# Ledger of designs, part 10: VH-VL binders against o27280

Target 1, 266 residues: o27280
Amino acid sequence: MDSMNVPEVLEIKRIVEESESVKTFIFSWDFRREVRPGQFVMVWDFRDEKPMSVSLIDPVRSEIGISIRRVGEFTDRVHGLSEGDLLGIRGPYGRGFELMGRDILLVGGGIGMAPLAALADEATARGMRVDALVAARTADELLFLDRLEAAGVNISTCTDDGSCGFKGFAHERLLTLEENHDMAAVCGPEPMMFQVMRILDERDVPAQLSLERYMKCAVGICGQCCLDDTGFRVCAEGPVFWSQELSRVREFGRYRRDPAGRRVPW

## First folded at step 10 (VH-VL)

Design K11
Fold by OpenDDE, look of step 12:
Structure K11 (fold): chain C 266 residues (1-266), chain A 118 residues (1-118), chain B 112 residues (1-112)
Amino acid sequence: as target 1 above (266 residues)
Amino acid sequence: EVQLLESGGGLVQPGGSLRLSCAASGFTFRSYSMSWVRQAPGKGLEWVSAISGRGGKTYYADSVKGRFTISRDNSKNTLYLQMNSLRAEDTAVYYCARTDWYGSFDYWGQGTMVTVSS
Amino acid sequence: QSVLTQPPSVSGAPGQRVTISCTGSSSNIGAGYDVHWYQQLPGTAPKLLIYENTNRPSGVPDRFSGSKSGTSASLAITGLQAEDEADYYCQSYDSSLSGSKVFGGGTKLTVL
């Protein structure tokens, strides 16, 4: 297949510790190969391969960043790597975010803030006003706050345990904030995204949401990331979807399919 | 630099009408909700009315509902408050205030005095 | 008569710490709505002092701090200075009043 589908072996230039469970791995990147916020790459540690969102796009330094949350065997291995070590990267893949209007709302939960951080950089570079609602279970899980603040983003935080900001969920916090936005971008736990989408729809705010599903090929062939009813492939038609598209996806916010194809509730 | 400049205040008899204006500059006007806040002489602050950035939603304190109308012209960067059926208790300095994302008033004008007296 | 209750006045000597309380209810502060604070110097328009419970706008000294707990909020001023003499107002949102923004009654701070 296309040469872009062959993993390129890249050296880890830097590692940024974002939180106890999240690290950002920075690589040199040839920007003749365009990458957009919301797109993902396949990361290969020479044993296994996983899709990861691009969280940093820096054409000036010719670098990209991939933020990875430690959640299993693969990510445990990756988190054990050091600067100078090698990883295989192929991509980018999927449909990224589209920017429109003057005022954008970002709503992110946990590692979902990764693609939104990249989007925030682009939006601010374009002179857009960016408001970001950053959600996490606890204060120590809130991501990219300093980076967002440095970019001039207005930040509101919420945590499940109330350890930082609003005590509660993102959709609850959203109801207490002003509503002056031309569009919204959302990424995080699917139950969060589901609730946030409902609110944004009621407010007539166009919204894009980034989904996560079990993904194998990343090129729309294997069908492992296919969504029920619509046949949307998260790796090809997504991972970024408009709210109108997701309204047609019955499983959204309700269940997902595991590697065996079984329905698993959120 | 953000600037808000109120005008239109003055002396009016009970039952009369006034229209206040607030000229905004130094920021993207349509991106922010705007509010009117008033302060009677020697008294505290009272929120009067608010309007969303695009003008689609308006809000009023119970004390002015049915009598006051808030509006905005984003092409002119101007906020308005039409005050009808004015009462003595409406006597106050009226401030124009910008509302940030959090619902706070991050910028205020210097205010315009409205006096309702027979 | 204000939805949010503040003490009418507080006083302190230069260098001292003073605290101004703002007491709400389950329909405003207790409902999770943020509290904001304003300083009004004599003969001037109000100025935003604290937003979103604890945050200081640019230019506001760190000797001003805000906190929120339950149905109440508090403004603390450390290292009290003569120029701090002013009226202070808390502000929030009340869901029971048709979505009204609400102010406290104000607190006059005197520097002795």
Scores: ipSAE 0.898, ipTM 0.940, lowest interface PAE 0.5, mean pLDDT 95
Fold by ESMFold2, look of step 11:
Structure K11 (fold): chain C 266 residues (1-266), chain A 118 residues (1-118), chain B 112 residues (1-112)
Amino acid sequence: as target 1 above (266 residues)
Amino acid sequence: EVQLLESGGGLVQPGGSLRLSCAASGFTFRSYSMSWVRQAPGKGLEWVSAISGRGGKTYYADSVKGRFTISRDNSKNTLYLQMNSLRAEDTAVYYCARTDWYGSFDYWGQGTMVTVSS
Amino acid sequence: QSVLTQPPSVSGAPGQRVTISCTGSSSNIGAGYDVHWYQQLPGTAPKLLIYENTNRPSGVPDRFSGSKSGTSASLAITGLQAEDEADYYCQSYDSSLSGSKVFGGGTKLTVL
């Protein structure tokens, strides 16, 4: 199982409990298989297969980390696994983030911080200044704060309930922060990303946003990850899109799709 | 070590002009908004003007708008304040200050004195 | 008049606690903008003391603390020492002003 389209069975080397609902599963990884922040992998539990973001890319230790939020039957089963247990992994897939300039803003909501944590590591390794706005519903769901701090990232937090940092939404906090960035990378709940994108566009800050959509094939064949009005496939042309690509998409930030392709409210 | 050094202060007649400079070192200059903050003798701090790291946005206190122009040369790591139509009430020590992401002034220069008199 | 209001002076004996208030409005502190605090020792430039309402830069003792509630902020100094004698300024952003940054009028702290 060494084909990019067939899962490779890997042993869980280490599990990090990031929060009550999020765990990071760490595997040994042969970096001849290139991995970039913002790409995703398909995780197979021998019953079902779901896309998950890479949150740790560590060529020095030959490790990759995949952060998974417990949200349903598949992720419940994966969260029940222990070190030494097996998972199938195929990939990586998709278009990752591109770094530009010297100053990067990261805006992450919930599990959306996972690919941004990987990007923060790459940006700091290149000597960039990294400012991260980390958002969650409540303080205990703020992800990767210690890791980001250890990497030298400047952190601002916001929580819906005000239990840590700014009380309110990420876009509201963003309006109160200084604008000195060459680019931004955004990942989180789509309504948050829509609001953040509008602010960044008005500020003339190039922004890349990472979308989540239903995926089955991950290589662009099945069409299940398509966006309205553009024909973009999240698995092939994304999951990372520039803000100008998304500005033409009617559904972005307004509704989502179920596995059958039907429109449902956020 | 972050260093900010103001220069260009001095005595000037009312209605005159003066150009202040602030030489910056020890940090990536273009990554930070910069401000001028002044303090009249025996008085409190008054924010005067700010400029974004890339130089595309400028801001002015109402008391100086139309008379003062803030600018920066990121290739020379230098912040400037062109002061025209000077008035007695502009007499102050002028500080160069760096603004962090959170909006605080985390580093200040030693200041340069501007006296507008007779 | 300053957009942010501070008492002109406060005093305390060594070892005591003092508090300096910073009162704003719905267009600045009340709109969610952060409050920062500066210490200015006699004859010197201001120095950042507290940023983002409660955070201390490296080298600032934890006997200095900040808080914010509603349209007001407060700087507390415990274990008062002679070296704390200085002027203290709060600073924020005001959305109703085109210039953006605003300072309080300053508070002279006297250590008795």
Scores: ipSAE 0.618, ipTM 0.817, lowest interface PAE 1.6, mean pLDDT 89
Fold by ESMFold2, fold request of step 13:
Structure K11 (fold): chain C 266 residues (1-266), chain A 118 residues (1-118), chain B 112 residues (1-112)
Amino acid sequence: as target 1 above (266 residues)
Amino acid sequence: EVQLLESGGGLVQPGGSLRLSCAASGFTFRSYSMSWVRQAPGKGLEWVSAISGRGGKTYYADSVKGRFTISRDNSKNTLYLQMNSLRAEDTAVYYCARTDWYGSFDYWGQGTMVTVSS
Amino acid sequence: QSVLTQPPSVSGAPGQRVTISCTGSSSNIGAGYDVHWYQQLPGTAPKLLIYENTNRPSGVPDRFSGSKSGTSASLAITGLQAEDEADYYCQSYDSSLSGSKVFGGGTKLTVL
């Protein structure tokens, strides 16, 4: 393959305001470069480059969508852009979700619903029954509910403050719901994913979890996306991992790393 | 179109046994938990038993535990209730019900009558 | 003695509003478990009327509504019609009963 792994400069075709803090940026995309739910792209704003999950994969309209939460300097700059402005995109990279069986559970926290929304579209297109537990701190931060409903997904919500749906954490809500799933896909804050993984393991539900880590090269050479204990590179062997791959990783759910590699609490 | 069709009810003496069946169609049977719910004449609804979609987990009301056995055959789309050591208080219409993700009974059969008397 | 408590009967004239209460405890509704409602017309099987506290299945008129607060839930019927004469049951899950589904005792609605 003669790829130079250089960002392609693309025009922002449309911006969707998903919430006060989350926008989806839509680009024309040539689907000869196939994209799978759970893969990521590197988004370059001509100053810095960050990994972002693909939330929309629409071959019919020849579009991809990338959902970005405003959380810092890079994302503040990107949120300030308008339709017609340019961004560099390279990818896709990483291992996406695999679908199995007929019944899938999605558990998403905050922006973690982005790759799961793309997966929901694929799962429903295959005729799977999709149940989605959508979690956030507040009702205003619940993402993609209308899109999921339109796709025929069964939705349950939970919020930390009880402003919508179940008051409490995703794992607490999960215990009150029926268990009939062949697999689960989980993405969100790592402490949430750890607790959800424990429940799914007890229920014998195969689960795939999508992780975020600091990335620089996106192809696994620099080592900045490594997990403790295993040497897995999130950008190369992930970002989607099976739960059994993560069950022995000491850092999962307990701490994260800053760009300097320092352990910090969640 | 979801359909649930119970059969196997009838008159039985105390201490006897009976096996109920529920034929399911119009949905992917293995994807849903199933329950038996009963209603004694002139009385309210009482949940009796449930079984997970894969059949690996079973649950029973205290009033029937040890006497009733729920099972399913996913290759035949059929739910069963084996009722042993029947008592007069087991007299009821027995409904087959499908359980959705939220824990509601979203589809019901028309029921089959079980009468336990001398 | 039902785990969930409902009034045995309620009545109303056509066009009026009626409510049916469902009172639970800290081991069921108070623990965050959903409340579902069923309508049972005379001589027929129950039919799901409200699920997940407030949601209406397709075909259920919007004059039926559900709510939940604390350890209790309520079914409201506005614009009461003769066809609404039925038995109504609430249902939830009780964690103290080894994973049991639980019903209220039922409420007979009479349309005068």
Scores: ipSAE 0.643, ipTM 0.826, lowest interface PAE 1.5, mean pLDDT 88

Design K11
Fold by OpenDDE, fold request of step 13:
Structure K11 (fold): chain C 266 residues (1-266), chain A 118 residues (1-118), chain B 112 residues (1-112)
Amino acid sequence: as target 1 above (266 residues)
Amino acid sequence: EVQLLESGGGLVQPGGSLRLSCAASGFTFRSYSMSWVRQAPGKGLEWVSAISGRGGKTYYADSVKGRFTISRDNSKNTLYLQMNSLRAEDTAVYYCARTDWYGSFDYWGQGTMVTVSS
Amino acid sequence: QSVLTQPPSVSGAPGQRVTISCTGSSSNIGAGYDVHWYQQLPGTAPKLLIYENTNRPSGVPDRFSGSKSGTSASLAITGLQAEDEADYYCQSYDSSLSGSKVFGGGTKLTVL
């Protein structure tokens, strides 16, 4: 447990360009340290540290992948790195997804597909039927389609602008698809997740949703990722929550706390 | 290999009843919604009824509501259609079809003929 | 009176391109529900030809293509072959009919 809090300096083995704004960085990984889809790691570029979801878990090749979207200074620096460069990785942290049943629905938006892609690999390896609704603003931002297809996942896409698949939002597309699933895993923009959760609840489909919040310690001590009223710490009790848990979280789908602790709308 | 095999068709008088069966194999039956689609002689396809994978939800075309009942036995991998108060216009080949996630019918049986005539 | 409207028949010579239209409304195709296409050869059960507007199941040649726009969909067949002579049906979902699956009236394709 103590060693997991010390960043391990790892060499970037490969970089996969997923889209214009998303790259997957692949590292050698000692799988004596277990990692589950839905868990995150803290990525350290020797200046700053950010939580990132694990998007690839490959015990055969002894590799993990971290998908990172270019959104700010930290990610700009990371995106400037090349194969052979070094990053610090500590973790994994948090509660990951739990697979249940035979038929699983994945609903992901944007970079939210990162942990779901890893979950898809595990689910398909277990012989589960996996349906994945992949959402993005535009066709160019749809992630992991080839990978999911190769894994035998049934894919449906939706884009805000209609450039690929269903024109509209994920929750709208979901209403037009068949409902035979034992559980669902959801990750993406929180407004999307909120609407999707509502639909899944109405359909009596058990759902797990992965939240994104500002966090620093990743070990549940600093409180930066604490959810209002409930006291849930996204890094400790999450980031994956059951829908029943999130139903108690007032801020879910409505607002988040910024680094200064101010309420910021989505 | 996915297979659907309909049975139970035949000749029946108006007002009579008939029960169709569809034996499914080659896939996890409970994971899929199933439908009945019929085709009158020389006519087009008409969706009749659907049932969810677990059997908890059923749907019917207006033309058969109150007369037909769709059901399934997942332990037997069998889909059923109980047809009551049959009418001449119910005469058709009845197909059993599997519904995929997208709502399309990706597999069909060969159909069973139902003839309603005096 | 099918909910989705198709031309009763179309024809083409071998090698030609033919299109079959499927016209819906705001409660089905226009509502965002997908259109699927089926091929029914004479004396056989229907076969899924196109699903989710544009996708081909395994085994369906790429000379078959589907498209969707607004309240309508279209099936295009290029390089028409004799074996393509069949009935073609579009299918969708209509929210105004108690959530019913709906078919077009079917189009008989004759290869000249």
Scores: ipSAE 0.926, ipTM 0.956, lowest interface PAE 0.5, mean pLDDT 96
Fold by ESMFold2, fold request of step 13:
Structure K11 (fold): chain C 266 residues (1-266), chain A 118 residues (1-118), chain B 112 residues (1-112)
Amino acid sequence: as target 1 above (266 residues)
Amino acid sequence: EVQLLESGGGLVQPGGSLRLSCAASGFTFRSYSMSWVRQAPGKGLEWVSAISGRGGKTYYADSVKGRFTISRDNSKNTLYLQMNSLRAEDTAVYYCARTDWYGSFDYWGQGTMVTVSS
Amino acid sequence: QSVLTQPPSVSGAPGQRVTISCTGSSSNIGAGYDVHWYQQLPGTAPKLLIYENTNRPSGVPDRFSGSKSGTSASLAITGLQAEDEADYYCQSYDSSLSGSKVFGGGTKLTVL
């Protein structure tokens, strides 16, 4: 049975407050439904359904964690829930990150660190050296620092306002760091990812970037997650793309589409 | 345990050549940029040259550019410095140093002495 | 001649606090490049003391601390001990010198 297409109603087992605006909701999970870092789930609160990042993948405890930033009506309602409350979960969906080599660079902006935190756990468990550049607008919005440190990840931070670490944008900080990596994984605001991709391309570092688009079906049927120029479906061929795949996508870093299909600037 | 062992120093006449070696162990050599740093007797530290972990990029101080060539053999875990057209001012202890992601020299060898004189 | 300027010497009595300055420019420290500090005991190779402006490697006592502001950095040593007598170097990166790593001229610390 193809259970990934039908929401399963699950109890919230535990809630971790990652910041004032971000919570991680932990569920018991049967890992016969395999989950990879970079895949996403559709979260249903019995009114609306939204794609959310998987940030914790723990087969030993039979748990997954889903990190949600409070940004609107749906996420406000979900943030109001308590342990024992119910949510519907569809998935996982999409293509996850592929690990290669021994040295990985992670570049995450805001909630984009969620899938990268899951990837960091897998990479360190495999004995890889992990360097993570963690970016946010302010220090209060830097995510997963304690978790990354406990995993043995080398961390550099940057904030737009300079309240923690390097003052400035992630791509500006990246230029001041050493570049000995076999691959990079990037997730965050699309303008940030575009600028980071340019630097990684110049350095000949293979990069995988995780895109976000509006989703309805999440299995590639409705076409709402399609990228201009190529017809790539973010929910099926992505959300993780190699930088070479994205080089053919005009809209990357330049605009997005709203639920009505209109072009909207980033 | 990270270890860096320099060799190849010695006495050489002006205009001569030497090749320094640095044997690395206790870490994944190709994951790190490596540098040569020198110190003339009684003087301070001077960065000389660097090479990226995979060997694709090399950098030189202006004082040695065109005369020195840094290289590495990742299959032998060895860093090299080919020094040509040596001058008296190149007289120094030459250190092999590992560079971390933050750009610091986190491990150093014991150094090898190069003396350029008649 | 040094791209990063350090005082040539500093001194202090045991138990006192000493600071060592490192002054750069807009092409190095002022451009956001990190400052690292090294201790060199007589007759030995340098040892990393502080990295990324403020971080201590394992085994470096917490009486050593680093800071950075604007185009300058400082190393502070509290509770000065006789074994702290050494040369101290700051190091950064300078984008105007063909991407060079740069050292300060060094500071001789004398424990009185």
Scores: ipSAE 0.615, ipTM 0.819, lowest interface PAE 1.6, mean pLDDT 89
Fold by OpenDDE, fold request of step 13:
Structure K11 (fold): chain C 266 residues (1-266), chain A 118 residues (1-118), chain B 112 residues (1-112)
Amino acid sequence: as target 1 above (266 residues)
Amino acid sequence: EVQLLESGGGLVQPGGSLRLSCAASGFTFRSYSMSWVRQAPGKGLEWVSAISGRGGKTYYADSVKGRFTISRDNSKNTLYLQMNSLRAEDTAVYYCARTDWYGSFDYWGQGTMVTVSS
Amino acid sequence: QSVLTQPPSVSGAPGQRVTISCTGSSSNIGAGYDVHWYQQLPGTAPKLLIYENTNRPSGVPDRFSGSKSGTSASLAITGLQAEDEADYYCQSYDSSLSGSKVFGGGTKLTVL
């Protein structure tokens, strides 16, 4: 068996409070195990296990960061942890983002900014120009702004309530911004991603989008994260997909399957 | 340091033609849309034309549509404005301006004067 | 004739606060398009002063501030200084004019 499938018990090195509902947990990482922006790890609190995106990749400090939004029982427990506490981590899994070109557009919503923040770091390190549209419901839910700014990323914000930046949704804001990008990376609420993808397609900008689905095994075996019609497994063929791939997925932007396999709307 | 330098301005008779150039330096030229903005003597600013970073999309003000052509050579970091069928009302200082992601003009040249007079 | 409407002139004494309004419509500022501001000193090219409604480029002092609400925007200058005497232009985008960038008519600021 591949060693990547065995959870490693790691100590929480530090915790960064990103917002009221989001914390980034930092771990020491052996970079002999490669990790790419857009990939995810399975986080185990010795009771339950959930997939989480990697939001920080720092080979210099030999650290990774996992940003977790407080949304349920598992994340409630994790958010109750302190520096020095232990978590099990296995992975990384899935297909990450591929950087291409010179000018990259990032469009993120809420916790979706987590993998994009890691991607931004890599892109800027490569000398790419990075524009990031950061969306959230309210100003206090906007993530990684300082980090992105420090990296030299051009930032535009939008909030549902207009408390910061453009009042409205990301796809609406995107229509008001210039279009000079070689590729785009998108992650956030699926309805947002769906609309953003449409715009990017119209603009002939190659786009990669990171999907979120319920998954159990993370290794493409159980099928819980299988997308209708295509049979794409989010944990194996994704979570990052090209827009051309998602154009074949009817459920994209419309519904998802819950743990029982039932269709639930977004 | 970002620099934009316009050239090609001068005196021309009505109905005549001029070709303006803007030499860009200090940034990745192809990454930015570029625009021409003009200012008649003692008057305000008027957007004239824009072109996308790759040159695939061009835009024109109604006042110059059909008469002016914007183009760019990214290998030479140069923006152009071909002005045909010039009119007296086209008399102005023509500025080359870089357009940032937000749609603002974050850098301007010093401008080149175009005078259309008989 | 300008799509965006500015007062032709404003004046203030050194140290005072002045505001320059920029009034648009539902097809530009009201449509959600950003407002940008430019300062043009006498005999010089315009300089970006405010972008994306409220943001200052590097080098622009915090005495300058921008705001946007509804179909209008405003530039505020606090602690007015002699060197602030210039023309100021607002700029936006208008969807009804075949996707044109549009400027205000400009405002001459005189420091008394």
Scores: ipSAE 0.926, ipTM 0.957, lowest interface PAE 0.5, mean pLDDT 96

